# Miniprotein binders against b1l550, part 227

Target 1, 279 residues: b1l550
Amino acid sequence: MRLPEELLERARDIHSEAPSHRIKLDRVGSFGLKVPVEFKGFLLLAEADVWVSLPEGRRGVDLSRQVEAIYELSNPPKDPFSLCREAAISLLEKLNYADSSGVSIRFDAPLQDGESLKYYGVEISSIASDEIINKIRVEILGMTACPCTAELIRAYKSSEIAATHTQRSLGILEVSTKAEHPDPDKLASIIERAMSSPLRTYTKRPDEGGLVIRSLSNARLAEDVVREMIHLFLEEFGHLPEDTHILAAVRSMESVHMHDIYAERSFSLDEIRKEISSH
Short names: E, the ipSAE of ESMFold2; O, the ipSAE of OpenDDE; V2, 0.75 times the mean of E and O plus 0.25 times the DockQ between their complexes.

## First folded at step 15 (miniprotein)

Design vc3 (at its last look DockQ between E and O 0.88; V2 from the best seeds 0.78)
Fold by ESMFold2-Fast, scan of step 15:
Structure vc3 (fold): chain B 279 residues (1-279), chain A 89 residues (1-89)
Amino acid sequence: as target 1 above (279 residues)
Amino acid sequence: SEFTVEAEINGVRIRIEVEVNGKEIRITVTIEKDGRRIRFMYVITSPEKLAKYLEEIERIIRMFGVDPEEVKRLIEEARRLIEEILERL
């Protein structure tokens, strides 16, 4: 049942009151909201978190205004990147006591895969204060093949194609920038191209055999994949501001071990260009 | 900076700076209202995305309680100037 609005005239405004302790809070908000988004022709259900900073002299945040802000901007559904940036700025304007705001949005992105679709993970955020910082993390599975075992098998026997173990590997690219969010499909493409081969949602036996042979003929260490991801990233996104920060990582789910192998590198565009030019 | 468009609408100060370097269009937007400043930017390498980002900029500026007609005129001025530069490249 809905209570009468006239009760609001008699109730205390709890949120505007002084708190029990004068302590600033960094993030106060509504977490786990379901929001519709439009992504490259698809309507998707995304999950969003919205928050603002809370000054030491204010007891609480108007949480209903946070939810109103993102839902007003998500109707009709729009692309999640514009939604993320616009909602972060809207929160600062609507909640003028806050010195910063943030929005994060998570969804599984469809990617065309022949006659079917495959999916990769996307998490984005926008944090607004005196400026806006946009962040995107893309995760997609691919296949890797071990070059060390391939070389040993090649030395052992004179087969045209050396046998080696193959495994699923998770590629990760995370970008933090003052510019707009990079296109996640391009980030996913970079990760897949760095792998021994991509994974497929659906294959027939001849296509599956071809994918395995491709992987075996393009054997790569996790370290090789990370370096290739960085190289391909710089070709595609070298135009971003020099203070843009990137994390490139691979987690290889080794088929011959009870444990995974992990390789990563974090860097700014300025740092990596200086490193490469010195080589 | 290739050009700057600025306006003060209903006490809100808006500055749009555009820099064109080859195929790259850099747009920086600064909004100042009631002692608060926010700055955000776009680095466009695909000219076909320009209309989308200008529409986003318009929606963002409108959040600050400014006259929608004056915001529309400001954005159309910026679009026209960008298009003039692109025609000469």
Scores: ipSAE 0.781, ipTM 0.923, lowest interface PAE 0.9, mean pLDDT 87
Fold by ESMFold2, look of step 17:
Order: structure tokens, then sequence, then C-alpha cells
Structure vc3 (fold): chain B 279 residues (1-279), chain A 89 residues (1-89)
């Protein structure tokens, strides 16, 4: 049922009224929207959140205009990073009473895995006010092999037997910057190269053996995986603005323990450069 | 090298500041309409992406309800100047 449009001339515009309690709100929006995006030739279904700030003198946000802002830009499906940045600016322009806007887009990104595909997690956001801040978070699973247990077994059984526990580890890179979003494939590559070995969607026995041997030959502490991620990140993205903020982290799902190991470091580019130059 | 391209179109002030340093192209865009100002930037290290981001900038400027032909001329001028600088490198 569609109501007559003539009613608009008689109805109060509830949203433009002042509220009974004049309190500014930081985020008012629509969360969990389904949005099509195109990434590397794939049509993906992404989940998006959109919001704006609401001044203390305005009662409500026109939520349909928020959804319209991202919907208009998402048809036809396009690059999720451009969509994110453009939608954030569009929200601020369309809802001119807001002093800030935000958009988040989440999707699983395909990555070539031999003859098949695997996927890694991507979440991007753009926050617009008098400046735009762009954030990207990438999560990808890899394999780690414990060097401490490997050394213990070597010392006990001699150098003829190389063994240690291996486990899945989740690597995380999160970047917040005034520049455009970094390429998620490059971030995922940094994480995988920092691990002992990549994980596969499936392997045949000879390939599986090779992955295990590679991981044993490249055993790394979770702490050193994080350090390697930072090193590789600086090589690839050292050109970003100095106030760019990064979080590098690993959660290792240790096979021989009831609990996970977690390591992280957050830093700005300016901060880490001073730290490295002091050594 | 660096330059600025500026225009006022339909009451909207647009400023595109460009700095080229070797392979790095920094573009800062400022748009001002009705007392509101928004500033955003790109730090391009892959010159192949220049056209993509200039098209994004054009789409963003058009959101402000300005004459699309004047926006197109502004973006073409910025592209020409960037390409001229890159040709000297």
Amino acid sequence: as target 1 above (279 residues)
Amino acid sequence: SEFTVEAEINGVRIRIEVEVNGKEIRITVTIEKDGRRIRFMYVITSPEKLAKYLEEIERIIRMFGVDPEEVKRLIEEARRLIEEILERL
C-alpha cells in the first residue's frame, strides 16, 4: 500500500524539529545494508554502514536520504574503495546539517590460491568532516610453526628429527590515513609473507607435505610475525602521510594449549621511524 | 614541482593542489560551498592510477551541483599540468 503524496503538505516534518532534549549525537545511521561491489572483476555482496552526526537542535536524520546516498553510487556495482570515499562525502553534502559522516564497507576479498580461490576479510571506512580519514582492516589466516618447541625437540632427539606444533594464525593489518585506502591485496600479501606458510583451501598430499616442511623451515614467534609485518608494511607504504596510524597483530590458535597467543603493535609512521632510527 | 588549479563554479569554490616529487603525486582537493569546507587527498605512487583518481575527484565535485562541463575543464587542466610535469621527469 502506497499512501497519497498529498499528505506531505499536511504532515509535520518531524525530523527538522528541535528535540525536547537538545543533545548532539555522534552517529545516527543505517547499519547492515547490503551493497553490491566490483573487486578485481568479481561481483561481491558487501555489508555497509552509513551514518552522520546530528546537531543538538535537530530531532532526527532523514534515514532514507542516507540509504539513497550509497544506493545511488552503488548502481552499477563499482570499486568498493571509491564507493566508500564518495559515499562519505555524498552523505555530508546531502545532509548539510551534519558536521561529519561515515561509511563502512565489509566484504570477503578473493585471492588466487593455486588453481582455486581463497578469501580474506576486508573492512574499509571513510569518515568525512572538514577532512577525510580512510581506514582499512585486512584479516587473513596463515600457518605458524613454533620455534621454541622445535628447538626443544631438536635438543632432545637430535638434529635428525625436526618437529614442532603448527597452527592457524590470524594476521591483522589496520591502516588509518588521510590518503586513499591502501591496496588490500598488498596488505594481505604482507601478512602472508610474515607467516611461516600460507594456508590453502585444499591440498593434495605432496603439496600438503611441502607446506608443512616450509612452515618448519620458517618457524616464527607470533611476536616476530608482527615485527615482520611492520617491516614489510614500511617497505610498501612508507610513502603515506606521517600521521598515518597502523595496527599490526597476530592471534595464534596454539594447537598444544587451551588458549591463543596474541601480539600487537600500533604506531604512527612518524613514531616508528624515530624508534627504528634510534638503533 | 607543484601547482594549484582553482575555480569558482555556481558559487562553489574548488581548489586542487598538486605536488609531484619523482614518482609520487600528491593531490589535495578543497571544496567550499555555503560556508562548509571539505578537504581530501591522494598520494599516488602508481601513475597509472592518475586517471582513475581524477575521475573520482570529478564525480565528487559534481555532487555539489555545479556545471559538469566547467568541472570537466577544471579536471582536464589539472591532468594536462600533471602530465607536462611527468614528461619532464
Scores: ipSAE 0.702, ipTM 0.905, lowest interface PAE 1.3, mean pLDDT 88
Fold by OpenDDE base, second read of step 16:
Structure vc3 (fold): chain B 279 residues (1-279), chain A 89 residues (1-89)
Amino acid sequence: as target 1 above (279 residues)
Amino acid sequence: SEFTVEAEINGVRIRIEVEVNGKEIRITVTIEKDGRRIRFMYVITSPEKLAKYLEEIERIIRMFGVDPEEVKRLIEEARRLIEEILERL
């Protein structure tokens, strides 16, 4: 049932009224939307959040218009990065009372693994005001082998390849830039290459043995992984604006402990270049 | 900046600034309408990226109510100038 449009003439626009308390809100929007996106030839259903700021003199946001803005842009399905940037801008244009907007889109990105697929987590966002800041967070699991235990075992029993505990480790790269979102596959690759070995969706017995041997031969602390991520990031993405901010982190789900080991570094490209050049 | 393409169409001011940084081209777009400014940037490293992002810029500018044909002309002008730079890199 649709109410008669004539009722709009009789009804107050509640959203446009003055609030009882004149306070600006930073974010008002719809969270947990599902939007179709096209990514690497896959049609994915992504989760999206959309929001705008609300000025002190306005009671509420036109939420329907926010939802319309992103869905108009998502049909036909398009690249999620373009969708994110375009939607953030569209929100500011459509909701002229807002001084800022934001869009966040989350999905699992498919990654080819032989004849199968693995995946990594992606969260992209665009925050628009006078300028647009694009943010991407990539999370992918890898394997780490502990060099400390390996050294202890080597000291105890002479072996060419020392046994050590291995664990899943979550690598995280978060990039905030005035440029477009950096390539997520490249970010995922950096994380995998920084670990002792990648994970596989499936392994044949010879492949499994080889994977473990590679891990043992490339034993890394969580700290080593983060440093390697930063190194590889600078090689691949050194072209980004100097004020680009990066978070490189690892959460190692230690197999011998009940807790995780965590390591991170937050930096700008300008900052880290100065640091490296000073050594 | 290597060059700037500017247009003012029906009260919407559009600026496309192109900067060359080594082998990379930075495109900064500024749109001004009704006293509001929005600025966003792309880093172009390939012809494919150029095509993709010019199409995006075109879509974005159209959101501000600018005539599609005028936007198209502006984008094609920018394209031509950027392609000339890319050929020199």
Scores: ipSAE 0.809, ipTM 0.932, lowest interface PAE 0.6, mean pLDDT 92
ESMFold2 (binder alone), look of step 17: mean pLDDT 85; pTM 0.838
OpenDDE base, look of step 17: ipSAE 0.804; ipTM 0.931

Design vc4 (at its last fold request DockQ between E and O 0.96; V2 from the best seeds 0.83)
Fold by OpenDDE base, second read of step 16:
Structure vc4 (fold): chain B 279 residues (1-279), chain A 89 residues (1-89)
Amino acid sequence: as target 1 above (279 residues)
Amino acid sequence: SEFTVEAEINGVRIRIEVTVNGREIRITVTIEKDGRRIRFMYVITSPEKLEKYLEEIERIIRLFGVDPEEVKRLIEEARRLAEEILERL
């Protein structure tokens, strides 16, 4: 049932009214939208958040226009990065009272693993004002082997390959830049290469043994992983703007403790270059 | 080397700046309409990326109500400039 349009002439526009308290809001929008996106030949249903700022003189945001903005751009489905940037801009254009907008899109990205698929988590955002800042967060699981325990076992029993505990570790790269979103597959690859070994969706017995041996031969602390992530990131993405901000982190779900080990470094490209050059 | 394409179409001012940074091209787009400015940037590392992002820029400019044919002309000019730079790198 659609109400007669004639009723709109009689109804107050609640959203355009002055609020009882003249206070600006930073973000008002719709969270948990589902939008189709095309990524690497896959059609995915991503989760999206859209928002704008609300000026002090306006009671509410036109939420329908926000939703329309992203869905108009989502048909046909397109690259989620382009969608994110375009939608953020579209929100500002469509909602002229807003001084800022934002879009966040979340999905699991497929990653080829032999004949199977593994995945990594992606959250992208674009924040638009006078400038647009693009943010990407990539999370992928890998495996770490502890070098400390390996050394203890080696000291106790002379072995060419020392036994050690292994664990799942979540690697995180978060990049905020004035450029476009960095390639998520490259970010995921950096994280995997920084760990003792990647995870596999499936392994045959010989492959499993090889994977473990590789991990043991490449034992790394969580701290080592973060440092390696940074190193590899600089090699691949050193071309990004110098004010690009990076968070490199690892959460190691230790197999011998009830708690996780966490390590991180936050830095700009300019800062880290200066740090490395000083040594 | 900095090259700039500029147009003002129906009150929308568009600037596309192509700059060289090392072996990479940066495209910075500035759109001004009704007293608002929006600036965004791409780092071009390949011809494929150039085409992809030019198409995106075209779509974005159209969001501001600029005539599609005028936008297309502007993008083609930007493409030509960017390609000339890429060939020199």
Scores: ipSAE 0.824, ipTM 0.938, lowest interface PAE 0.6, mean pLDDT 92
Fold by ESMFold2, look of step 17:
Structure vc4 (fold): chain B 279 residues (1-279), chain A 89 residues (1-89)
Amino acid sequence: as target 1 above (279 residues)
Amino acid sequence: SEFTVEAEINGVRIRIEVTVNGREIRITVTIEKDGRRIRFMYVITSPEKLEKYLEEIERIIRLFGVDPEEVKRLIEEARRLAEEILERL
């Protein structure tokens, strides 16, 4: 049932009233929206959150306008990064009482893996005020091989047999910048190249053997995986603004332990360049 | 900056600033309407990226409810100038 529009003339506009307690709210929005996106030729179902700030003098947010803003931009489906940036600005324009807006979009990104596909996690956000801050987090699994155990086995046997424990490790790159979102495939590639070997959807035995040999030949400490991620990131994305902030991290699900190992480093581009140039 | 194109369309002030940073250009867009200002930027490393982001900038400006023909002319002016700079790099 649709109610008569003339009721709008008689009803109080509850949202525009002053609240009894004048307290500013940082994020008021609609969370868990399902949004179609087009990524690298794939049509994906993404999950989005949208929000705005709410000044102390305004009782409520026009929630339907928030939902409207992102859905209008998502039909037909388009690039999630453009959608994220455009929706954040649209929210701020449509809800002029807010001094900031935000959009986050989460999806699993497909990645070619030989004749098959694998996926990695992507979460992006855009927060708009007098400037726009764009953030992307990429998470992808790879394989690490322990160099410490490899050396111990070499010393024990002094044989041609190379051996060590290998495990899945989750690599993480998170980038916050005033420039547009970095390409997630490049971030995923950086993470995988920093690992001992990529993980595969499946392998036949000759391919599996080659993958294991690759990982053993490229054994790396979790700490050095993080350092390599930073090195490779600077090569690919050193052009971003100097105040761009990065988090590089690895969580290694050690196959011989009951617990995980974790390493991380956060930095700005300006900070890390000064650190590296001092050595 | 290498150049700046500006326009006021239907009471919305738009400024597109282009600067060179090494082998790429940076495009900074400022939009002002009713006393509110928003500024955002792109780092352009290729002609394909330039085309993509100029199209996005046009879509963003149109969110402010302005004359689409004037927006197209502004974007085309920025495109011509930015492409000339990219050719020199």
Scores: ipSAE 0.768, ipTM 0.921, lowest interface PAE 1.1, mean pLDDT 90
Fold by ESMFold2-Fast, scan of step 15:
Structure vc4 (fold): chain B 279 residues (1-279), chain A 89 residues (1-89)
Amino acid sequence: as target 1 above (279 residues)
Amino acid sequence: SEFTVEAEINGVRIRIEVTVNGREIRITVTIEKDGRRIRFMYVITSPEKLEKYLEEIERIIRLFGVDPEEVKRLIEEARRLAEEILERL
């Protein structure tokens, strides 16, 4: 049942009314929207949040305009980065009372793994005001091997290859920039190259042995992985604006402990270059 | 600034600035409408990125209710200038 449109003329415009308390809200929006996206030849189901700031004198946000903005731009499906940036700008244009708008999009990205695929996590956002800030967070699992235990076992047994514990480690790179979102595949590659070894979707017995040997021969502390990720990031993305902010982190799910080991570093490109040059 | 292309279309002021930073081309877009100003940028490292982001810029400008034909002309001029710079890098 569709009610007569004449009722709209008699109904109060709740959104434009004064609120009970004159307090500005930072984010008001539609969260958990399902949107199709086109990513590197794949049609994926992504999850999106859209929001705007709400001024202290206005009771509510027109939520239907928010949903309209993202769905108009997502049909036909397009790449999630363009969708994110375009939708944030569209929200500001459609909702003129807002000082800022934002869009976030989350999905699992396929990554070629030999003749199969593996998946890593991607979360992107675009926040628009008088400028646009684009953020991307990439999370991918890899393997680390403990160099400390390796050294102890080498000393104890005098073997050609030292045994040590290995564990899954989650590598994280988050980039916030005025430029377009960095390519998530390149960020995932940086994380994997910094690890003792990448993880595989599947491996046959001899290949599995080779992967383990690779990891053991490239034993790395969480601290080592973070430093290597930063080094590799600067080689690949050092061209980004100097005020670009990066978080590099590793969470190692230690196989010999009931707890995880965590290492991180946050920095701007300007900050890290000054730090490196001062040494 | 290496080049700037400006237009005012249907009361919307658009400025596309193409600059060189090292071996990279930076494209900065400023759009002003009804007292609101928004600025965004791209770092172009390849001809493929240039084409992709010029198309995105065109779509974004069109969100402001401007004449599509005039937007197309503005983007074609920006493409010409950016391609000249890219050839020199």
Scores: ipSAE 0.778, ipTM 0.922, lowest interface PAE 1.0, mean pLDDT 86
ESMFold2 (binder alone), look of step 17: mean pLDDT 83; pTM 0.808
OpenDDE base, look of step 17: ipSAE 0.814; ipTM 0.934
ESMFold2, look of step 19: ipSAE 0.758; ipTM 0.919
ESMFold2 (binder alone), look of step 19: mean pLDDT 83; pTM 0.807
OpenDDE base, look of step 19: ipSAE 0.817; ipTM 0.934
ESMFold2, fold request of step 20: ipSAE 0.744, 0.708, 0.733; ipTM 0.916, 0.908, 0.913
ESMFold2 (binder alone), fold request of step 20: mean pLDDT 82, 82, 82; pTM 0.805, 0.806, 0.799
OpenDDE base, fold request of step 20: ipSAE 0.816, 0.815, 0.815; ipTM 0.938, 0.937, 0.937

Design w1
Fold by ESMFold2-Fast, scan of step 15:
Structure w1 (fold): chain B 279 residues (1-279), chain A 94 residues (1-94)
Amino acid sequence: as target 1 above (279 residues)
Amino acid sequence: GEIRITVEIEKDGRRIRFMYVITDPEKLEKYLEEIERIIKLFGATRIRITVEASSEEEAERLADEFRELAERLGYDEIEVTREGNRFTVEAERE
């Protein structure tokens, strides 16, 4: 059933009315939308949030215009980075009372793993106001091995390969920049290279043994992994604007403890370069 | 080499700036197309595009490309200023 459009001529425009309380809202929008995106030759189902700021003098946001904005731009499916930036701009044009707009898109990104695929987490956003700020967060699992226990076991009973505990560790790189989003595959690669070894979707016993030996031969603390991620990031993405902000973090699910180990560092490119160049 | 593009768009008193730092030449065409789409979506009445190219030859080629883009979008007052590897395109319409 569809009510007659003639009713719109008699109905109040609720959204344009003054609110009960003159309070600005930072984000008002449509959250949890399913949108198709094209990512490196794959058609993926992503989840999107779209929002705008709401001034203190306006009661509500036209939510249907928000949904129209992102769906018009997602048909045919396009890359999620362009979709984020274009939708944020479209929102400000369609909803001119807003001071800012934002779009975030989340999906699991495929990564080649021999003849199979593995997946890592990607969340991107674009926030438009007097400029566009682009943000990307990449999370991927790897393996770490404890160097402290390795040295203790080596001292206890000499071995060419030190025995130690290994565990899954989650590596995180988050980048906020005025430039375009960094390539998530490169961010995932940085995280994996910083770990003791990467994880595989599918292994046979010889491959599994190889991963374990690699991890044991390349034992690293969570703190070591974070420092290596920062080093590798600067080698790959040192061209980004100096005010680019980065978060590098590792959460190690310690196999010998009931708790996790966590290490992180937040920095801007100008800050970290000055720190490193001072020594 | 590296290409830096800064775009400013304006409509009805709202001005938005965004940029690209392109190190992969294969991505240049994609970002040029995105810039055109963003300008159209916003309905900008004024644009200012500043480019720092990897060479003077690249700057000349891109300056012509952005001039053509402004013409296709219906801007009737277009000014291009070039200096070495850098250029700025300013355009506006009523």
Scores: ipSAE 0.774, ipTM 0.920, lowest interface PAE 0.9, mean pLDDT 87

Design w10
Fold by OpenDDE base, second read of step 16:
Structure w10 (fold): chain B 279 residues (1-279), chain A 94 residues (1-94)
Amino acid sequence: as target 1 above (279 residues)
Amino acid sequence: GEIRITVEIEKDGRRIRFMYVITDPEKLEKYLEEIERIIKMFGATRIRITVEASSEEEAERLADEFRELAERLGYDEIEVTVDGNRFTVEAERE
């Protein structure tokens, strides 16, 4: 049943009324939308959040316009990066009372692993005001081997390849930049290369053995992994604006302890360059 | 070569700036199309595009492309300034 349009003329516009308390809100929007995106030839259903700021003199946000903004741009499906940037701007255009907008898109990104697929988690965001800031967070699992235990075992039993405990580790790169979103596959690659070895979706026996041996021969602390991630990031993405902010982190799900080991560094490109050059 | 594109769009006193840093030439066309869509969607009455190209020759070529873009979008006042490997396109419409 559709209400008569004439009723709209009689009804107060609740959203445009003055609020009881004149307080600005930073984010008002729709969270948990499902939007189709095209990514590396895959059509994916992504989760999306859209929001705008609300001035102190306005009671509510026109939520329908927010939803329209992202879905208009999602048909036909496009890459999530362009969608994010375009939608952020569209929100400001459609909701002119807002001084800022934001879009966040989340999905599991496919990554080719031989004849199979592995994946990494990705969250793509754009925040628009007088400028657009693009943010990307990539999370991918890898394997680390502990060098400390390896050294202890080597000291106990002379071996070229010392046994050690291995664990699954989550690597995280979060980048906020005024440039376009960095390539998520490259970010994922950096994380994998920084670890002792990558994970595989499926392995045959020879491949599994090789993977473990590689890990043992490349034993790394969580601290080592983070430092390597930063190093590799600078090599690949050093061209980004100097005010680009990066979070590099690792959470190692330790196999010999009931707790995880965590290491991180937050930095801007200008800060880290100064730090490295001073050494 | 690296191409840096800075786009400023304005409508009714609202200004938005966004930027691309392109290291893969294959992505240039994609971003040009995006810029066009953004400008059109936003309904900008004024645009300023600043590009730093990898060479003077590339700058000249790209300057022409962005001029054409502004023309296609219906801007009636277009000013293009080229200085070495850098150029600026400024355009206005009613």
Scores: ipSAE 0.825, ipTM 0.937, lowest interface PAE 0.5, mean pLDDT 93
Fold by ESMFold2-Fast, scan of step 15:
Structure w10 (fold): chain B 279 residues (1-279), chain A 94 residues (1-94)
Amino acid sequence: as target 1 above (279 residues)
Amino acid sequence: GEIRITVEIEKDGRRIRFMYVITDPEKLEKYLEEIERIIKMFGATRIRITVEASSEEEAERLADEFRELAERLGYDEIEVTVDGNRFTVEAERE
């Protein structure tokens, strides 16, 4: 049953009314929206959150205008980075009482893996006010091999190739910038290159043996991986604004422990350049 | 090969600034199209676009492209200032 439009125009605009308590809210919105996006030739189903700030004198947000903003921009499906930036600006245009708006979009990104595909996690956001801050987080699994155990076993059997334990490690790069979102494939590549070895979706016996041997010959601590990720990031993205903020982290799911090992570093481009130049 | 674009859009007292740092020439056209869509969608009555290009020749070409963009979007007061590899386009409409 759909009510006549003439009756609806006479109804109170509840959202415009004064609230019971004059308290500003930071984020009010529609969360968990399913949105199709186009990513590098793939049509993917993404999950989106959209929100705005709500001033202390207004009872509610017009949620239908938020959903309208993102859905108008997502039909036909488009690149999720442009969608994120455009939707954040659209929200401020459509909802003039808001001081700020935000959009986040999450999806699994396909990455070529020999003759097959593998997937890595991408979460992006755009927060608009008098400026737009764009954020991207990339997470991808790789392999690490312990150099400490490798050295101990080598010492025990000095004439034989050292063995050590290997494990899945999750590499994380998060970038917050006034510039456009960095290319997630480049961030994923940096993470994989910093690891002892990338993981594969499918391997045959010769390829599987090669990955294991590669990991063993390139043993790295979680601390080594984080430092290498930072080094490679600066080579690829050192052109970003100096106030760009980065988080580089690794969570190693240690095969010989009941717990994980975690290493991280947060920094701005300005901060890290000064640190590196002073030894 | 680096191009830096800063865009300011204004409507009814609301001003938003956003930027691009383009190192891949293949991405330039995509971001120019995005800028046009944003300006049109926002309904900006005033825009200011500042570009730092990799060369003076590139700056002159892009300055002309942004002038034409402002004209196409219906801005009636357009000023372009070029200084070496940098230019600014300011445009206004009612």
Scores: ipSAE 0.815, ipTM 0.939, lowest interface PAE 0.7, mean pLDDT 86

